# VH-VL binders against Prolyl 4-hydroxylase subunit alpha (phyA): the designs that were tried, part 9

Target 1, 225 residues: Prolyl 4-hydroxylase subunit alpha (phyA), of Dictyostelium discoideum (Social amoeba) (q86kr9)
Amino acid sequence: KIFNKESLNQLEKKGYLIIDNFLNDLNKINLIYDESYNQFKENKLIEAGMNKGTDKWKDKSIRGDYIQWIHRDSNSRIQDKDLSSTIRNINYLLDKLDLIKNEFDNVIPNFNSIKTQTQLAVYLNGGRYIKHRDSFYSSESLTISRRITMIYYVNKDWKKGDGGELRLYTNNPNNTNQKELKQTEEFIDIEPIADRLLIFLSPFLEHEVLQCNFEPRIAITTWIY

## First folded at step 24 (VH-VL; from q2 with heavy chain N59R)

Design r2
Fold by OpenDDE, fold request of step 27:
Structure r2 (fold): chain C 225 residues (1-225), chain A 125 residues (1-125), chain B 108 residues (1-108)
Amino acid sequence: as target 1 above (225 residues)
Amino acid sequence: EVQLVQSGAEVKKPGSSVKVSCKASGGTFSSYAISWVRQAPGQGLEWMGGIIPWFGTARYAQKFQGRVTITADKSTSTAYMELSSLRSEDTAVYYCARGYLEYYDYGDSYYMDVWGKGTTVTVSS
Amino acid sequence: SSELTQDPAVSVALGQTVRITCQGDSLRSYYATWYQQKPGQAPILVIYGENNRPSGIPDRFSGSSSGNTASLTITGAQAEDEADYYCNSRDSSGNHVVFGGGTKLTVL
């Protein structure tokens, strides 16, 4: 089991949980890194963009990552049959994350997860992502989709000063008012070290990726719906 | 396969209330948004409101605000729509539908992928 | 509140291509969803997101968007495609859901 009473309490009260040495397998970590970077080198990732409806643009000052969606449970028309063979170890990771999802279903009453989405993201030197939420929720909002964000890092030999930290703005998870969420100035910086898994409540915690002073910064994000 | 089973047809008098139920079977319930959509004879689809059982928060179209109440029972995987002060114009087929918000590369989309068969509500003197 | 508008009726010859368009300010912010409805039946989801089809929906159905418009295209219309088609989206606030008035498609 991934969750104990303490970790669940942490997640409930603080809205986030950090798990180090998640896989605790150096070989797997290296393979995941290699597969991730290889996807990038093979131009399988696209520059992330911004959007407002049909208006699409790219602004690296706002968002500088390259992304690839990894579809495992989707009705998406884009099915890459070869992807599963080329990212075997990433899929191994995703299988482990699915166990976490299943555990949520067991330990959180009526959680009833729907599906997951996974995104491989690579930042280059100078890359950043401004403050944002993965899922918007307010007292006026009808819908919420992403409920849990899981970020797995594979950055080898990361050291302080390299940048690329995830700045997580902490708030009361019971506060669902979007306006109030924006007012929080409290935050923690999470180092993107290898084999670290960050779990947080998507609707409630804003976050940003601080400017990278190294490359590549690699993260695999899985959202639980 | 997920199905939404709705309660049977209703005949009501003007000024009365009707409560329609929608039970989900064969899948999860709490994590989706259940929407209520009605369709008057020969007319188009009209969104009335919805609820996310996970949060217990309902939202309503402005047109029905104050007259419609949407609730959900997570223990029975059942959503309810109650419409009060019924008028002849409320004669329609009422659908419940499972809604979902999904994210894409350049945005998000809300869609309803599972629909009930509808409940006919007739308001007549 | 935002509204979505559709042509009330369109026709297409068998095997030809038809485009049904939805227009509204909310479409500048959100993707449209498309539903097919046949007489006496509940609506069926046919297109969602940028251009996604649910299982069971044939590949002749596709979606697109431009500006404040969204379009459903049927490439190679079949007789069974004769139905009412509704566009749907979140309103401008994002807090509510709105439907277009529907388009009756006749296959000739």
Scores: ipSAE 0.316, ipTM 0.765, lowest interface PAE 2.0, mean pLDDT 88
Fold by ESMFold2, fold request of step 27:
Order: C-alpha cells, then structure tokens, then sequence
Structure r2 (fold): chain C 225 residues (1-225), chain A 125 residues (1-125), chain B 108 residues (1-108)
C-alpha cells in the first residue's frame, strides 16, 4: 500500500512521487535486471521508432532506446507464450504495479482505471530521449487517456556521473491546458537507481532521458489509462 | 456494461439552438473522452468535438468553432452538446461516443468504442 | 474527411476477400481506426491501432498500414458484412479527429 495523507498530497501538489526500495528484495531486483537485459541480448527488443508498420523510421537524436511491449490478459498472464517463460520476475513486478493501480481506484473517487500498458526499455551507452510528454492535454487536443506513468528502475550498478537521469520538468502541475503551459527550466533530475519507482501524472509533466554514459539503462514503464 | 443514452429527437427553427444530452450508465464517466459526431441524411460521419470530463476542457472541430459548446456534468455522468444559430443544413443525427487514446511505439490510436443511438435534430420552419 | 480519402463503393463476391483503403498524409504518423455502420444504426468499432479487434468482431476483419495508406481487409466476406465503412484518424496537425468519406461495401 503506498497511499496515505502525505503521499496523496504530494502527488496532487507536485504531480509526482518517488518510492525507493519498492520491492525491497535484492534477489528479485537481480532477476528482473537479468530478464530485462536478456531480452535485449537475445534480440527480442526493437529499436524505438517514429513511424508505424514496415515504414518505420528511427531517429536516435530523438530517442535511442530499444523497447518491448508486454501485454497481459485479464488474468494477469503474459499473452505472448514464448515471452512469458523468460520474464516471470518482470511479471511479478507488474503484479505489484497492479496493486498500485488498485490503490488509485480505491482512494481516488471516480478514478476507475480502464487498462494498463507496459513497456520494457533498454538504453545503450550514448542513448537518450529528448523532452516529451506521455499524454497531450490542451484546448486544441481531442482527448488523452494515459493518466498515470509509473517507471520502475533496475540499474543496480548506477553511480553519480553515469548519466541517464530522468529530467522531470516540474512547473506543469499548475496548468491543465497545453496552450497555457509555461516554457520552463524548472526541473529535477531523477537518478534511475535500482528499486526506485517513479509515479507521475502523465498529462502534465514533461520529461527527458539524459544521455547515458553506461549500459544498460533499464526501465519498465506501466501507464494507467 | 457501459451504455450512452441520448436525449430524444428535436425539431427546431432556423436561428435557434439545440442542446443534446448524453448520459453514461453502467460505468464511469469522468475517465473517458466523450466525442460528438454528426451525420446528415445520406452523408458521412463528421466529428464535431469532444470533452474529457476529468480535465473539463472541450475541443472543437474548426468548422464548428464558435457555434458549438460541449460540456460535462460529472455529478450526473452526462455530457452536453449545444449547437447555436441553427441552419437547415444542421439537420442530422447527432451521436455521442466514448473514446480514448492508446499509445504505441510508432504513434497513437484514437478510437470510440461505445456509441449512443443518436439524436435526430431537424431544422425547419 | 477532406484529409482522408476512401473509395465511395466496392463490391465483393460472397466468400471472397476485399480490401477497403483509406489514404491521407496524417496516416504516416497516426493509426487509422475503422467503423462499420449499417442502415439506421450507430457505427461500431471494428479495428483500431495496427490490427486490434474489439471483443465480438470476427477474425475475418483485419487491418494493415503502409506509408500514407491504411486498409481494412475482410477475408471470406459474408452477407452481414454489407455496410458502410469509415476510416478515422487525427488530421495533419494532430489536433482534430477526421473521418474518411466512407465506403459502401456490397456483398454479391
């Protein structure tokens, strides 16, 4: 259970939460790290792209990660049967993140989550992702449906100077409209250390991944719709 | 489980306004976008605009900017579309639909999975 | 709808395969969504994303895309597939939703 009066207030006021020692189980952390990196080493990840289908276009100056979408059925089972045997401990993490989704449904009136979407991302040395937002909200936008971003980090050997921090731009919580968003340089840099869970409001907080001077940088992201 | 129930048919005179309601039942209203789509007799579908009740901000197609107002009342789970300065070419069936956006690695997909039955608005003398 | 182009009509023999196409520059950046509409009824969602089918949509319906073109394919067309089909996506700016003009499918 992660929500109490203090953490809910911070999420409302700041737009984000940082939870360290989320699993608090070194063996699980190591297994998740190994499963994640093995997906990359076994060529099970694809280079992130900017276009769909067979015409995909990749621009590493925009983003340089390798990704895998992880799909689960209504019984929390990995839908890809070949994948399911290779990511059992990632699936355990996703079960724990589902408990957080349930907390949102229970403590926030009318939250009523619809679904989740999960991505494994691996960055190599020199990889980055420019400033972006996980959802768009403005008076000119049609709709957005990602509401909560949850990012779990497993980078067990990360140290200061390695790069790959997530820069989270913090002025956004005071605006709900893209037209009214301020161009800001107020930010915090979030170190992608192992067993850290970052939770933030998807429509409001722009962010970027700073250049990595190490590899692999591993993050597992779940969006709540 | 989710159903969108629209208000009944309307007959209006040119120059007047119409306000169509769309009540969500069997689910939550505030978590989804509600879009309004119209269809004139014998014509195709035309998106008018939409609202995300949780954010409270509406978006309008350029053609309707200034004539349409889309609102939501979270307490009654009801969206409203009001079209002003009616003309005979506004005669159409007006649908509300529940929509949401799903992100993929190469783009996004907006879709409307639940539709109301439609409200016929006739503009004539 | 001016940014998404569909053929007004296509025909298919019972049991044969048909493709309904949708063209527009915005389809390079945004996925097409497909709706089926029968006379006197509201549209229903048949395909979204690349090739996702909602529950209750037969597996004979599939979607694909390449470049600025999206396609809805019906393999083994049946009489009940006779309907109007609309593609739907964002416009070139990404700020609006647009529909294609619709394609009337006749099953012979």
Amino acid sequence: as target 1 above (225 residues)
Amino acid sequence: EVQLVQSGAEVKKPGSSVKVSCKASGGTFSSYAISWVRQAPGQGLEWMGGIIPWFGTARYAQKFQGRVTITADKSTSTAYMELSSLRSEDTAVYYCARGYLEYYDYGDSYYMDVWGKGTTVTVSS
Amino acid sequence: SSELTQDPAVSVALGQTVRITCQGDSLRSYYATWYQQKPGQAPILVIYGENNRPSGIPDRFSGSSSGNTASLTITGAQAEDEADYYCNSRDSSGNHVVFGGGTKLTVL
Scores: ipSAE 0.000, ipTM 0.464, lowest interface PAE 13.2, mean pLDDT 80
Fold by OpenDDE, fold request of step 27:
Structure r2 (fold): chain C 225 residues (1-225), chain A 125 residues (1-125), chain B 108 residues (1-108)
Amino acid sequence: as target 1 above (225 residues)
Amino acid sequence: EVQLVQSGAEVKKPGSSVKVSCKASGGTFSSYAISWVRQAPGQGLEWMGGIIPWFGTARYAQKFQGRVTITADKSTSTAYMELSSLRSEDTAVYYCARGYLEYYDYGDSYYMDVWGKGTTVTVSS
Amino acid sequence: SSELTQDPAVSVALGQTVRITCQGDSLRSYYATWYQQKPGQAPILVIYGENNRPSGIPDRFSGSSSGNTASLTITGAQAEDEADYYCNSRDSSGNHVVFGGGTKLTVL
């Protein structure tokens, strides 16, 4: 069980929650790391970019991650048939994250999660991701879908100075009742250390990935819709 | 099976208001974007606005801003659309639909996968 | 706000292929969604996410995109495909949803 009165209060007031030693299994962490890195080495990840079609563009100074979608639902795109076998331990992680989703459904009235979406992301040296939101929120917008962002880190050799921190810009404690996104300069830097799980409210908290001074920086992000 | 059940046909006078209901059954309600779309006779589909019940804030097309009010009752899984200052041009079939936003590699797609059967609103003197 | 444009009407012979195109600036950023509507009925989702088909939609329906355009293609048109087709997407701001004007497809 992840949520208690204190953690829920944290999530409500600050919009984020940090959980260390999430799996608390060094063997699993190493296997997840190996599987993740192997996907990258096998060129299963693609360079992330902006826009689509002929208007798509890539700029590593803006977004320098390689990404792979991991689909687990029945409506998922056609994926590598061998993916389930090659990422068995990642799937173990995702099963644990599904339990968190279920907890949300139980502890937050009318949360009613729809599905999850998972993305494996790898940054190389020099890579970064500028300030952005996972889900745009506006009083004029009806396009909110991602409600919760969960980022799991597997950077077992990360040290201070290596970069790649997630800079999370903190918002008003009344995020869920806001009609407009408020700009803030307040932030916290979250170290991408191994077995750390970051949970935050997708529509309300801007964040960025600071420049990496090491590689690979590996994170598995799961969004709850 | 998820269904959206809408209220019955309405006949209204110009200047009056109409409130159409849309009840969801067979699935979740709060986390989806309930959109309202109308269609005048012989015309195309027109998005009016919508609401995500979980957030509680409605969004409107600019054309209808100030004249349309969209609400949702999570306890009854029902969304409402109220249109005021009715005109003859507001004569149309009004649909509610369940909306969903999905992210892809380079973009996203908003789609409405479940539709109500529509509510006919006739505005006449 | 932005708009989507479609040809008001197209025709196709039975068993032939037809393409319905939607154009708009928002399509540079967002994938188009396509709906089929027959007289007296609510719209039905036929294509989303460029080329995804919901359950129950025949394989002859496909989607594509290029630049500021999106297209719905029916390969091997059937008589039952005669309907109005609407494209849909978020507008350029991303804040609102917009429809094309619709295309009436006649199967000859």
Scores: ipSAE 0.437, ipTM 0.806, lowest interface PAE 1.6, mean pLDDT 88
Fold by ESMFold2, fold request of step 27:
Structure r2 (fold): chain C 225 residues (1-225), chain A 125 residues (1-125), chain B 108 residues (1-108)
Amino acid sequence: as target 1 above (225 residues)
Amino acid sequence: EVQLVQSGAEVKKPGSSVKVSCKASGGTFSSYAISWVRQAPGQGLEWMGGIIPWFGTARYAQKFQGRVTITADKSTSTAYMELSSLRSEDTAVYYCARGYLEYYDYGDSYYMDVWGKGTTVTVSS
Amino acid sequence: SSELTQDPAVSVALGQTVRITCQGDSLRSYYATWYQQKPGQAPILVIYGENNRPSGIPDRFSGSSSGNTASLTITGAQAEDEADYYCNSRDSSGNHVVFGGGTKLTVL
């Protein structure tokens, strides 16, 4: 459905793919927005960085979002029973993202996805996330690493000037020749508009969330391992 | 169980280049990341870069940009690190290692669980 | 970007507990990994994800963190624990892998 010769070539060459009107269903988009914001308003989100290992520490100079991890079993069911009743439409979105995961498995030789991981992130006015990368390398035998980042945006009233764009750094991620890495930093700013799905190769593309001048900025990210 | 076997010691003259090999056995080579780490005599460990063989893309530490090339040959399960324009300060032991990125609820952890025995490169006139 | 700082040396009496520390701004965002290296040998992984031990590493090794500091703790230190210990993490941008300068542990 989303992969053809052209889209696969773009993903291979540029490392990312943008799909607008992904669900193409205003009712679903509104329900997902409401479910997402309600998780924040009901204090079900935590400030990012608060649960690092056994140490509860936070540094808002690095990232300023509120997050919730969404765990599903192999039958596409939300594992947390209390959560499952409040995010049914987010779960519908995750089912659609699983179809994309299956396309990766069917189309890319030896992709062999292992699992997915999903995070709901909400930024308030002034929130940001400095430049980072979601993955460095994949791993299989000891631990599973992220290979694909998929970000779904649901910000239905977003307009230019609101901030919160995802800055995706496109510094020739497929270029292994170091002599070609001397260029000025290149990037694109991806507007976090409703029903936009951004797909990129986790190990290669650095990105940041530019400062928000609005709230809430809502993004639902699924990583494929 | 994965093992990494590196090529033998090299003695090189200043201005030349060296290419060290790292052959993996066991596991799926394309699923591993291969990192290169060097250690000069009496000094600490220094990450040089790495490659993800499945993607064929390498990353390099800024210090080595322009001098190091990391490649992989999936048909032989072998990674290579080539360092050009050698200087006496490049005398070191060069390790290859299998790298992993493990994700936690907050942040991640990169680690190297299997190491080669190292390849001594000596740069002398 | 930010480097990882370790004390160059530390000593422990046989059977006692020692803590080796690693400090850096990136440790607020990324977990520390710890390696043991004995003379003439390749490093071996002893702690990852700040507090996980690979198979085969004795349970006297543990990790922890607080703020910008990660620690490797060895309880009941044994003679064979005498080695160099390196912490490792990503830099604050996440673009590079960095090692601390290493800590030489002497068991008395």
Scores: ipSAE 0.000, ipTM 0.490, lowest interface PAE 11.5, mean pLDDT 81

Design r2
Fold by OpenDDE, look of step 24:
Structure r2 (fold): chain C 225 residues (1-225), chain A 125 residues (1-125), chain B 108 residues (1-108)
Amino acid sequence: as target 1 above (225 residues)
Amino acid sequence: EVQLVQSGAEVKKPGSSVKVSCKASGGTFSSYAISWVRQAPGQGLEWMGGIIPWFGTARYAQKFQGRVTITADKSTSTAYMELSSLRSEDTAVYYCARGYLEYYDYGDSYYMDVWGKGTTVTVSS
Amino acid sequence: SSELTQDPAVSVALGQTVRITCQGDSLRSYYATWYQQKPGQAPILVIYGENNRPSGIPDRFSGSSSGNTASLTITGAQAEDEADYYCNSRDSSGNHVVFGGGTKLTVL
């Protein structure tokens, strides 16, 4: 159980939570790293690009990550079944994240998660991702999508100066509930250190990946719908 | 199996209001966008508006703005659509549908995967 | 609000292939969703995203997109495929939902 009064208050007031030593298993972390990197080396990841519907373009100055979707909830995606054998430890992580999802369902009234979506992302030197939201929800939009973003990092040798921090633009500390979270110009930089799990409210917090001065920067992101 | 159960048929006079309910059963409710879509006899589907119960945010098609009110009760997993100042042209089958946005490799898609059976509203003098 | 346009009616011979096209500016930004509707029934989701089929939808149904157009293709049309087909998407703003006018498919 990761959610206590303090953590829930943190999420409610600030819109994010950082959990260090999430797995607290060095062997698992190393194996997740290896599996992730191997997926990249085996060209299983594709260059991420910008997209808006049918419009697609690549601009590494805007987004420079390589990505692989890891689908667990769909029986229709047969190709994903083959991944299970090669990413066993990543799946272990995802199982842990599923527990978190379930915990959300229990501790947040009427949360009623729909599904999760997971993406493995690798950045190389010079890679960045400009300021964005994971959810396109707005006060003017009808659409609901990602509600929670969970980012797990496996950068074992990351040091200050290496770049690749997640800059998270924080909420007004005077917010009283999740629905009232407002974006501010304030931000915190979150170091992508190994075994760190960042959880934040997708609809409310903008974020960016600062330019990487190391490679590979590896993160596994799971969104809760 | 997830189902949307709608209230029964309504017969209304012009100028009156109608409120149709849509209850979700067998699944989650608050995390989806519940849309209301109507279909006049022999006509196509027309989106009226929708609500995200989780956020309590309702949106309306411009055509119905000011005349339609969509609400949701998360505790009962029920969405409501109230249409006021009814006209003969409002005679239609009204559907509720569950929808959400999903992300793919190169884009996103909003779709409605579960539909109610529809509620017939007849407006006649 | 942006509009989606469809041909009002198309026909296909049994076992043949038919493509129903939807056009609109919003389709440049968003994938089209396709619904099948038979008389007296609620619409049924048949295609969403680029080319995804819900469970229970035959594989003869497929989706594609190009520019400001989206298409539903039925490869090997069956008699039971005779229905109205509606395309759907968000509008250009992304804040609203819009439907095409529908296409009546007749299987000959």
Scores: ipSAE 0.328, ipTM 0.768, lowest interface PAE 2.0, mean pLDDT 88
Fold by ESMFold2, fold request of step 27:
Structure r2 (fold): chain C 225 residues (1-225), chain A 125 residues (1-125), chain B 108 residues (1-108)
Amino acid sequence: as target 1 above (225 residues)
Amino acid sequence: EVQLVQSGAEVKKPGSSVKVSCKASGGTFSSYAISWVRQAPGQGLEWMGGIIPWFGTARYAQKFQGRVTITADKSTSTAYMELSSLRSEDTAVYYCARGYLEYYDYGDSYYMDVWGKGTTVTVSS
Amino acid sequence: SSELTQDPAVSVALGQTVRITCQGDSLRSYYATWYQQKPGQAPILVIYGENNRPSGIPDRFSGSSSGNTASLTITGAQAEDEADYYCNSRDSSGNHVVFGGGTKLTVL
């Protein structure tokens, strides 16, 4: 149900898909929004950073969001018991995203997903995230483990001019040039509107979050390995 | 469940090449990296490179760039490492291993959880 | 690699606690992974991430890190723990996978 001939062709050729009206249930969307923002308002999110360890380094010029990692067991249950009671509707969303993971396993030859990883991200006014990839594709290292990025948006009242678009760089993945970055870039700006699901191939598509002129900007990202 | 079965020992002359195979049985061949790690007698472990079969891309340690070629055949669940222009210093045990990169709150971790038994390559005199 | 530095040898009395250390600038940015290797055998994964043990690894093994140093700790060392131990991480560029030189653990 999630893939047909056209959507599979687009994913193969363009590297991304946009699915609007994904849940198509305003009540559910509102509950997910409320749960997400409440995690931030109740100080359950941490400032995002780029380094490991307890001496965390945070550079707001690189990324300015607050994040929470959501861990589920093999039975699709939230592992953190205190968290599980506060994000029941987010967990419902994650169950729906698991159906997409299952479709990858069923329709893409030898996909055989290993696991998923989920992050809730909240941006405040002025927040952004500079250009990056979710998997690193480099001639010098085999560090690519994430294969599919899925981003679900819940920003109910977003309108043009609010900022916070995801800029998805769409340079042709068929190029085998020695430099992985081009002099000139092509891109599409993805508006982070409620009930939009963006799916893209993690190793190929660089992206950034443009500066927000509103708050909160809420996104729930699931990676498939 | 996943096992990595490597090809047998090889004795080679200087200047030749060797191609070692690594066949995955069970598991999800296309979705994880296959790394190649060597160990010369009495020495430590040395990462040579690896491949993610789903994407078909190989990566190499700087030391081996230009001499090593790593490939994968998804239809047979087999990865290959070919080392050319062999020298006596290339005498070693060559391991294949299943590799993963996991992301955490701040940072990442690369690890190899399943190892082949190794292939001994001897480059004589 | 020279980028990850381990002591070449360390000893521990049976039943006592030992730490094996690994130092390198890249460990500020990337987690260390630890492997055990016995003579004539392939390495086995002991610790990955911050302090994750694969199934089958005894709970006497633990990992920790601070700054540019990672440590593998074995509490209640047993004779079967006598082996070479390698730390492993990404290098400072983030583009390579590198191993430390290895530490021979002797259980006395």
Scores: ipSAE 0.000, ipTM 0.510, lowest interface PAE 11.3, mean pLDDT 81

